# Ledger of designs, part 315: VH-VL binders against o60147

Target 1, 175 residues: o60147
Amino acid sequence: MLEKNKYLYIFRHIQTNQVLLSQGNVLKKTALFQLPYPLQKPVAPNGMRPAKLRKDHWVPLLKVEFPNESMFQSVFMQLLNYRKYRSVQPLTSDLLKLPIPVRRRKIMRQEVPNTIADLADILNKEKFPENSVRLQLSDKSDSEYADWPPSVQIDSEEIKLSRGFREKTTVDEAR
Short names: E, the ipSAE of ESMFold2; O, the ipSAE of OpenDDE; V2, 0.75 times the mean of E and O plus 0.25 times the DockQ between their complexes.

## First folded at step 15 (VH-VL)

Design kd2 (framework fv_dargistotug)
Fold by ESMFold2-Fast, scan of step 15:
Structure kd2 (fold): chain C 175 residues (1-175), chain A 120 residues (1-120), chain B 106 residues (1-106)
Amino acid sequence: as target 1 above (175 residues)
Amino acid sequence: QVQLVQSGSELKKPGASVKVSCKASGYTFRNYGMNWVRQAPGQGLEWMGWINTYTGEPTYAQGFTGRFVFSLDTSVSTAYLQISSLKAEDTAVYYCARGTQYLSYGFDSWGQGTLVTVSS
Amino acid sequence: DIQLTQSPSFLSASVGDRVTITCRASQDISSYLAWYQQKPGKAPKLLIYDASTLESGVPSRFSGSGSGTEFTLTISSLQPEDFATYYCQQDYEYPTFGGGTKVEIK
């Protein structure tokens, strides 16, 4: 059989701008456990976490192809750790002046640039061969959130979720 | 070659504690989560929980809180399951199994199992 | 928790037979189902993941199908080494296993 998974998909919520990581191009309900909350106090249920996973609310942000599963797992794990670290940092004074709902919306809006910057930081720290990592973005301007290492080849084509991946192109709807 | 090697069988009295080890080799330890699965004599498989090998954070299934503790020694690529205040109903084969950190693609490598017998 | 119900719990078959085992989930789990084989005295072995993807090194006589709430494991031509108990397992939520199906060779 072929080598196991070497692709990372990152999805964006169309309304909140929150992001979810996936090992395939289909989100499963357990992906919701990636969403951090709170940022400085004990966990409050549902504050920043959707009640259920709904299709049509999550769209691909980017797709990364790694040379092998080991490199994928390393980057995936580090990216999850970066997200956890960000969730427990103290809020800046400008954010603390905002009403809680406004503050949460502003923080959630930053998940896309933060995730892209974190991905680039991780890839800059790893010793991957030149042009061995292929990055495909739904919005090419999102590549501007970071400086990419020589190991990364940015695909000028937009992400495709059909031909060859039909079986894993749908975002699951929870009931 | 990926291998998970567990410690040997244990015979314990009620109220004692046991610590089962699971030593990993053939892959980067912190890149994969470690799951614990229990099988009582003549019964099926029961998932107990997992530990994130990168962060050290354990997650326990309902029914496996309190007396059960997952831990790591990353310097020797080893995961541990500790059971305190042992009861006869804890008699089972305990397996460690490798999975992805957020539970995808099944458990592709398993330890050989550790039989824990609790009797007076 | 998501409950998985396997049927049958036990079956006897002859070498060369086609064997079918069913796993039903209490709610829609898309394709997030794996199948394991456990031989007497051994740890389970992953056969199939993502409902239908054959794990590396697993004989082609094993196949999986299904989506949503009903899933099937098929062994197209039973061999003597297939004497084992088979388990389904979901990972759509926190993992749960089915009750198992014991396959005996007549």
Scores: ipSAE 0.006, ipTM 0.532, lowest interface PAE 11.5, mean pLDDT 80

Design kd20 (framework fv_dargistotug)
Fold by ESMFold2-Fast, scan of step 15:
Structure kd20 (fold): chain C 175 residues (1-175), chain A 120 residues (1-120), chain B 106 residues (1-106)
Amino acid sequence: as target 1 above (175 residues)
Amino acid sequence: QVQLVQSGSELKKPGASVKVSCKASGYTFRSYGMNWVRQAPGQGLEWMGWINTYTGEPTYAQGFTGRFVFSLDTSVSTAYLQISSLKAEDTAVYYCARGTQYLSYGFDSWGQGTLVTVSS
Amino acid sequence: DIQLTQSPSFLSASVGDRVTITCRASQDISSYLAWYQQKPGKAPKLLIYDASSLESGVPSRFSGSGSGTEFTLTISSLQPEDFATYYCQQDYEYPTFGGGTKVEIK
């Protein structure tokens, strides 16, 4: 009757710093629908197909372990909602002064700190048990973008990339 | 309890239009996308596309552009499929099904289906 | 589109039999595959998602396995209510369904 642990995998683009959320350690092609600024032209008219996914361009940002699937789903959907909310907010005067290509690059660069801040905000609002949520980061300094609640345990070991941009921590993953 | 309730069967002549409804209840409508799936008599399942219930943005599969339109009325938690310029080959049961492209949780709730028959 | 090929297209089996249905993808779809059961005149019912996760309320006699391009649905001990057509479906790209496997109880 107990639910199995569930993982949220967060990836970042090596050049743009755009962020993708995934339930598995391999990105779905349709994950590209999360991006407001597509990297490539659509394959078909009317955006019927997402832009081509280049797996070698996306590296782990962080891995979040939840004690059950319900907590994972709640946090995952809230993160998607935060991203949609950000995309419809009025731009700051500073950003409006910039040419569109420069503006896009600045917005994309903020995706990593924004995602980490949003995750922490969601976890701070939820009343999860102490040390029930485990974070493992590729760069531990990224945890400094937010203040974490008592429910969060940050792993002392960083995610290490193997050949082909694969994270070693997923080798023994139990579903 | 999650429920998707579709409108009743339709009998139409070639060239007519039809609008099928799918009313959702038991969950937050904007949190899940709505998919449309077609099944011609004696045939298998065919995904037609989906609509993002948060943004209202439709996505159509190859072969379902032009004559097919997905839309929403979020105030009544209802999704719509409109087919214009009906052809005999459009005869099928049309299903709505909730799901999301961000999570591989499958289509975990389906409408009962709407039979659309196109004949002279 | 990604093509899914199911085999066999039809099988007959006795109550208590172990039944295995195969689904092959035209390209690597990782674990992004679901299985559905459809009874005559009814909507499909989700059985398994993410290749091997059993949907809530589905009997434990159903199981899924596989990754990449080859997947299987297994019914360990076939029951009379399992007479149905079974479909695989991928969502690695825009969703596509396999052609279906009709299971008839002898």
Scores: ipSAE 0.289, ipTM 0.753, lowest interface PAE 4.1, mean pLDDT 85

Design kd21 (framework fv_dargistotug)
Fold by ESMFold2-Fast, scan of step 15:
Structure kd21 (fold): chain C 175 residues (1-175), chain A 120 residues (1-120), chain B 106 residues (1-106)
Amino acid sequence: as target 1 above (175 residues)
Amino acid sequence: QVQLVQSGSELKKPGASVKVSCKASGYTFRSYGMNWVRQAPGQGLEWMGWINTYTGEPTYAQGFTGRFVFSLDTSVSTAYLQISSLKAEDTAVYYCARGTQYLSYGFDSWGQGTLVTVSS
Amino acid sequence: DIQLTQSPSFLSASVGDRVTITCRASQDISSYLAWYQQKPGKAPKLLIYDASTLESGVPSRFSGSGSGTEFTLTISSLQPEDFATYYCQQDYEWPTFGGGTKVEIK
């Protein structure tokens, strides 16, 4: 379906605050290759398997609805490129003074605000129609990490963590 | 318009090495990963692994570690598969295919395939 | 690794027939399944991705359905150019392919 390529699903790790991007409302195991810092060591570097995906450790952060697949693809690819670019930038002197494990935890915790800021930056550069991009957050306060362009409409309804990205049309149709 | 063009067939002796090329055109090379898929004569498709064209980092499926090496030359938009210490069981058609582990759009473009025959 | 089992491995059909091919995954792969067509001596061609999304340029007689562990490729009215081998492929984990289904003319 065309509709399957209209949504960007963003997940965050409940413990590390690391972020994963997905085109579907269910994470695939290979999405873990997006992570600069693996959650667990692979069995062998040259014969590695994907890290174990603990579905209960990944929760919704943000869902973005685009008017069409072309806009979705453009924004999705740009977000991946921003994340890769950030991962190779020189570390600040303050971070370099920290032990490696402490430094990694601080960097990981910044992925949520960084991803939201990057998304807003991309949307500000694109010339999308007014109110054409819809954001739905699990915590509306996360929208404060960025200034949003007129193309963005923030949904008044938050994503319920217990339901993930599942849709619900009416209370009578609830699972 | 997207095209993946592979090098021609190779006939090698056991113990030799071979390097297959896959030249991409019609798209931004670094925006898509490159996969390698093998098909032995009369058999099905077998995924060997992929290389991240942005970082240059290869990932190998189990069974394709050691003798198999993925590499790339981004200046000419070309990916390479090198097989060392060739064995008879390496006889197969080797395909390159465009796709990234980050998106599930399938492998939407394939090279024409390179037949590698290993015989004495 | 995730195993994909295709059935049948071989079928004979006539032009105009409705053809159905099934692919079963050894574990839940959500909708992360694609279908390919391969003609003798040619590279595979993507038909369907994300279980049911038709690739651009692919005729509408091809359709995909299913989620979780059971998936189906349907050709609503078989044409002469559709005689080929069809493969399913998952990318929920390391990519793996089904064994293939060869569709031959009766």
Scores: ipSAE 0.256, ipTM 0.743, lowest interface PAE 4.4, mean pLDDT 85

Design kd22 (framework fv_dargistotug)
Fold by ESMFold2-Fast, scan of step 15:
Structure kd22 (fold): chain C 175 residues (1-175), chain A 120 residues (1-120), chain B 106 residues (1-106)
Amino acid sequence: as target 1 above (175 residues)
Amino acid sequence: QVQLVQSGSELKKPGASVKVSCKASGYTFRSYGMNWVRQAPGQGLEWMGWINTYTGEPTYAQGFTGRFVFSLDTSVSTAYLQISSLKAEDTAVYYCARGTQYLSYGFDSWGQGTLVTVSS
Amino acid sequence: DIQLTQSPSFLSASVGDRVTITCRASQDISSYLAWYQQKPGKAPKLLIYDASTLESGVPSRFSGSGSGTEFTLTISSLQPEDFATYYCQQDYEHPTFGGGTKVEIK
């Protein structure tokens, strides 16, 4: 029951390794607008609606706790901008030489390393207080995709996955 | 709205250098790559390469290594094309063009072009 | 380097005509093809991307089709403002442009 949102929840797709960002522990259908549509078939003929959200296909990647809402908003918006920037860059020649299904799988598999690297880059550029940002990962080896600033404290306990994608928390925004 | 505004025409002698600017507005500069395309008089379009506006890393097409340099000034949302040791064959209109999403979204915004004329 | 061959290089047409321009790629480029319109003294304008998707604001008389190595741009009823040079462009590899098709008034 937090009055101000200070948590960032990051999910990965169990098969494709695509990443979704969420302000709460429950993914909303609109989170699918973060995904590049050219990499998947649109749900509707008009191509504008996001693909159907299958919550059982998404598992926690990591959870970030910020000291306050202002820091959360700054990092969240910057991370969305980094993701948008990556999605609109021309493909490199090494990727273009790959067959389309192989190319798509390679791009999708890189979303986890890229998101973690982007998060660390943003946190390194911000001048947050020592140990003010807490990271909890599902797999601690994923922290090795980046160099973290002194403001970041990585939790020794990994996120434990339940039978569903949903992590147990004391906060639930979707009521 | 998205705009790319390029510097004015240049008349240069062989052996000189030129630096063309492309100032972006109406969008987040670092969120899109910047491409350079040239067009010699009466000829078609030729892609020269691009620069990653997030990392600053340029990529050049086969014919445009060496004398051509792509650079950025992110503080003023501007991309630059520098051509050194100018030759008559460099006479062309040079365009900057915004890169788009993965999987062939094309170049959706273009500068107005900068004519570079190399003559004695 | 992927080569794009446009045909015809030059075409004369009248207002109201259906115009078809073809672009052939030297290898399979899937749907990684865009079409541009360029008027004299102006920058190119994106018409179509992903082989068949109309760019926002482009009139519905323009359409694109094809995949693999053969692509077409069709103007269903040519208007006076459509007299221009048209280019195809691939980004399957490093981008390359076709040689252009000049559409002039008959």
Scores: ipSAE 0.006, ipTM 0.479, lowest interface PAE 12.7, mean pLDDT 80

Design kd23 (framework fv_dargistotug)
Fold by ESMFold2-Fast, scan of step 15:
Structure kd23 (fold): chain C 175 residues (1-175), chain A 120 residues (1-120), chain B 106 residues (1-106)
Amino acid sequence: as target 1 above (175 residues)
Amino acid sequence: QVQLVQSGSELKKPGASVKVSCKASGYTFRSYGMNWVRQAPGQGLEWMGWINTWSGEPTYAQGFTGRFVFSLDTSVSTAYLQISSLKAEDTAVYYCARGTQYLSYGFDSWGQGTLVTVSS
Amino acid sequence: DIQLTQSPSFLSASVGDRVTITCRASQDISSYLAWYQQKPGKAPKLLIYDASTLESGVPSRFSGSGSGTEFTLTISSLQPEDFATYYCQQDYEYPTFGGGTKVEIK
């Protein structure tokens, strides 16, 4: 019996560096609701159409393996809460002086360092066993955005997948 | 233990408004989104939309824009569905259900349902 | 809008039978599918999420399988309390439900 959802898959947008969190190695379109600056507009008063998910624009940032699903759920929800908290904080005076498009690009580019720092903060507050959380990055230098607790083991091997974390499926092969 | 308790049945005339409540207990209200699901008599389930309990931001399915309003009172852990300008076709059982668009854990807790009957 | 088609819409079964219900999606939804049980006059109850993960407290006779566009719910040995209507539901995009499968005693 294989345990599902003990892996956190984190994706990065190749141009904006915006971050999406996923319980699976394939992003679902509603993951876009995580973004504080979506490009969608209301379709009708009070209605909203989700932005289109372009899978080729999202690449692996990191994969986290937890000892169990409960730990995964706790960390995933806390990361979402950290993101919500950041989105409602007052902007610095330096950011407020920038034109809106420039300001948004600068904020978006910070999502990668912020997500990594938030993950480390959560893992430092939780008392996980030594070497119980495995971290595999696409670029190991991204681990330098934070100080990691003894519970974290960083894989020496980087993620080599360019099309997200998705392995080729029968459907993909038929295409 | 998670519980969602909804307000009682309503009988309304066409053109009236109704406000259904869904009171949550047994968990941190702001940590889970709240969904609304409609079931017309003898029919299947239809997702109406969800409200982000942290931000208060509602999202409506296309069939439920305009006359339907989702809201919250976080101080009493309660979500609300308001339907304005009621029509006979709004006759249905309305369910609240706990879930979030970010995780596919399904709707793991449901209110008991509120029957709204619209008749002249 | 992703459409889910359930088959059969109705089936008659006896206690102890193996029951299989199919759900087909109009596009690839990966594993983002759940199954629910609804008894008359009651709210739906979550049985399975993420295509094959059994919800806590649900009997092991229930199982789910599939990915992409074709999914199945199986009840390995039908019990008296299992006579109900079953719904699949996707959340790859805005959630949608299948039309339901009514399982009744015969």
Scores: ipSAE 0.390, ipTM 0.778, lowest interface PAE 3.2, mean pLDDT 85

Design kd24 (framework fv_dargistotug; at its last look DockQ between E and O 0.20; V2 from the best seeds 0.00; counts 0 for: pae E 3.1 > 2, placed apart)
Fold by ESMFold2, look of step 16:
Structure kd24 (fold): chain C 175 residues (1-175), chain A 120 residues (1-120), chain B 106 residues (1-106)
Amino acid sequence: as target 1 above (175 residues)
Amino acid sequence: QVQLVQSGSELKKPGASVKVSCKASGYTFRAYYMNWVRQAPGQGLEWMGWINTYTGEPTYAQGFTGRFVFSLDTSVSTAYLQISSLKAEDTAVYYCARGTQYLSYGFDSWGQGTLVTVSS
Amino acid sequence: DIQLTQSPSFLSASVGDRVTITCRASQDISSYLAWYQQKPGKAPKLLIYDASTLESGVPSRFSGSGSGTEFTLTISSLQPEDFATYYCQQDYEYPTFGGGTKVEIK
């Protein structure tokens, strides 16, 4: 059987805490289109899309290994749909009381816990076999944002940052 | 069964306009970007740009930001390429191709191509 | 724009030969590369995506390898139906195609 991608990589922005999804451990420059708000005046002011992908600003948040590509694709697209749903919701009264810069920062900081909760919600609703989904986090305390189903095995080892946000092996092999 | 069916070949004079259609079927039209690719006779493939089928927002490659317009009619799952002020160098086969910028799955479905010939 | 340089631009081969086509990127594009086959008068056909993943329905004699800036498409035993032009294409940034490699009968 031909190898197909079954890994989900989720990245966090080091300053804004915005989230990007990827099929590989290196973000595509066009990954920024996942963010629902361009730099021009957005219709849904829940976040802000940077003009350029600054690879040194995006670090691993978590990695998921699925049993197969079909499960990876389903979860990937559902996560994007959850994000889109949130981006079009009316702002709460509590948020509207905040100055615009503070409001934007607070909305963006919610992306990490929201994405982790969304992932767990999707996995709880899917009928995956027990221990068939491996989850590895950069900060294990982030697992506390959600309740995980029996299908999920949380790796005891945390993801470690590397230069350029890429595993050392890929850099060494380029030599 | 994913299918992209393009409109027929066109013979035009310089200065005229042409509108190529690409009708999609067999998949959720708004879930994939639609790309346009040009191939002049005997030449390679040239990406012209794409259109976001959810928002209708086009993105044009450099060199295609003037006389080329991408548009949609989502009610009939159809993408359009319009070329105005046609020049002889616009003679080419124009392909539509679906793809995603969220995943690296390539352009997995292509239209049959539309030959546009510009001659006096 | 990311430039893709294919080599060779033209290749003459016999049925049964092992054929290797190279695509070099002007910058690191990780694994974000696809390969297409195009026969005369036909639309391109996707062979390989994500550098090495074979598209459904493509014969197993086709394989892709590489990462970063250097990529190869290999046809392990050339068949009569494999005489075509082959293109690489990156989707790390806005898509660009290589110049093509035409494979003809020797």
Scores: ipSAE 0.442, ipTM 0.797, lowest interface PAE 3.1, mean pLDDT 86
Fold by ESMFold2-Fast, scan of step 15:
Structure kd24 (fold): chain C 175 residues (1-175), chain A 120 residues (1-120), chain B 106 residues (1-106)
Amino acid sequence: as target 1 above (175 residues)
Amino acid sequence: QVQLVQSGSELKKPGASVKVSCKASGYTFRAYYMNWVRQAPGQGLEWMGWINTYTGEPTYAQGFTGRFVFSLDTSVSTAYLQISSLKAEDTAVYYCARGTQYLSYGFDSWGQGTLVTVSS
Amino acid sequence: DIQLTQSPSFLSASVGDRVTITCRASQDISSYLAWYQQKPGKAPKLLIYDASTLESGVPSRFSGSGSGTEFTLTISSLQPEDFATYYCQQDYEYPTFGGGTKVEIK
């Protein structure tokens, strides 16, 4: 009868620094639709994008534990909305003077600090109960991109998984 | 209360066109993708594609390119399926179904279905 | 496309029986599978999502299990209203449905 905890899994692309959000510890191929700069070109005429997700190219950024599905869904959707908002803002004059490939690389490299700042902003605006949201990072220094509300408890242990958020196997430990 | 209400049954001749509507209520229309699913008489469910309700961008399964068009009227929270150059093989019940964007929560709300019959 | 194979296609059962339906995916889809119930002349109804999470309002006699390529829907004690066709559906990639399993009265 009691609600079960829900997790938001956030991944970072090893080459572009772009970010993907996931409800599970394994990324869906359709998660690639979250990216403003696709890793693969769109397929005409049906609008389908190639179904190629290189799981080895995505590593854990952070994991957020919520006490219920409602809180999880609200934060997930708000993070996507923040990303949409950022994509429609005018580019600064400094960015506009750069060649397109250099400009895109700079924008993509900001996705990690932007996602962390957006998460903290959402959690500061939503008045969740004290210590109800647990945050675990791959690199604890990334928590410094934002000021966290009393609702957030940051785990002392960093994420040490060998492959995404999947638990280590005997083979993974030998690597 | 979440509801998807579809237009009534259609009887068409081969070569005609049909436009099926799906009116949504009880939720934020732009927050969910709208899926279209077909079921031919005595057959299973077949995903036709979806439309992004925020952007209006449709995506079609490979069997449904060309004659099938997904569109929206966001001012009345309605999705449309248009089929042109109707063939007898298009005879089916057509369902609209709500799916969460990027989350795997299944299609948790469905229209009642629209029967499209194509016969001479 | 990811293909889903359901077995059996048909089964006959009595009220009170334990019924199991399997769904096999052509590739690893993790837990990104849902189960639906469809009664004649009606739209499908979501029963289970994320392989094992019961949709709100669905009776506890329904349960789902599995991950990767093999999934099972179980009805622990079949009731008269459970005679229907059941479909699995993945959304790991673009959505696809299994062929369906019709549960008939014995």
Scores: ipSAE 0.534, ipTM 0.829, lowest interface PAE 2.5, mean pLDDT 87
Fold by OpenDDE, look of step 16:
Structure kd24 (fold): chain C 175 residues (1-175), chain A 120 residues (1-120), chain B 106 residues (1-106)
Amino acid sequence: as target 1 above (175 residues)
Amino acid sequence: QVQLVQSGSELKKPGASVKVSCKASGYTFRAYYMNWVRQAPGQGLEWMGWINTYTGEPTYAQGFTGRFVFSLDTSVSTAYLQISSLKAEDTAVYYCARGTQYLSYGFDSWGQGTLVTVSS
Amino acid sequence: DIQLTQSPSFLSASVGDRVTITCRASQDISSYLAWYQQKPGKAPKLLIYDASTLESGVPSRFSGSGSGTEFTLTISSLQPEDFATYYCQQDYEYPTFGGGTKVEIK
């Protein structure tokens, strides 16, 4: 059976810090469907789905290489559901006390660390072979948002992606 | 290998209920959405909806709300389609099909189909 | 919902013929288009996904092309086993199928 893409890219919005999951190093329009529908079609910020995908507004957060497609699919599904679950949870009393703009900003700021933590948690539960998952971060300090299991090997080099999502490698597929 | 095995053909009377099963094997059940597709005799394929196998959350296509219920038994990697208050127009072959969200992989695995015949 | 219109609905061809089936989407669906083959009494079989990627195990005589709103499935040289009904399907949004194209023997 021919394996499909086993690379997960996570992108963040440069203004809102919203997070998009991507198979491959190129964001597709459908990636925006990961974000909640706006009530009145507002443009980001406020944690809503932008009307259009502006590739230049998204930067890579991290890249994950999985041993195979099956592992990718499992983690991908779980990440989506972790995020969805979080999005439907009631706001804490502390958040409700904040002005709406401040609240929204605070929530958006949590997207990146939450996603990283989710990834680590999922990988911890999956019990993949040691050093079988390769993690590359655009900012190494982002790795500190989570404790990584032995299955994860963190690359010493940071992601070298342009805002156009072009990586100078022949390994990754652009999907 | 990936396999989806559905329950056998059903013959029901109008107003009755039917429950079709789709047992998955050869892959991580909770990693893929399970789609349901209807095909009336001599007609094309019609997407009925899908169920998130990780959370159990169903999504129904327009026209398939109310009498149609998607469910799971994850312990046996099985998805179910229940149709209540059956009508003659429900006569069709029903397929389960594995899919993903956002990845554009298509439905790469299908059950063999379950014929449901509704007749007086 | 996104509508997919296939053309033609019926196609008569001979073994060895080059066959082209078109699928038009009511809106831009990028490359989120799949092609299926279905034989009588059988479940559909995935041929092409992501508009142009050949599914594993599918003969190379099958190919898909297109993006946006116009897509084509091509069988370079029709074989006896290729007489079937073909469907396009989009999963840009909630999945929808085309009306199908029946390829029959001339």
Scores: ipSAE 0.800, ipTM 0.900, lowest interface PAE 0.6, mean pLDDT 91
ESMFold2 (binder alone), look of step 16: mean pLDDT 93; pTM 0.955

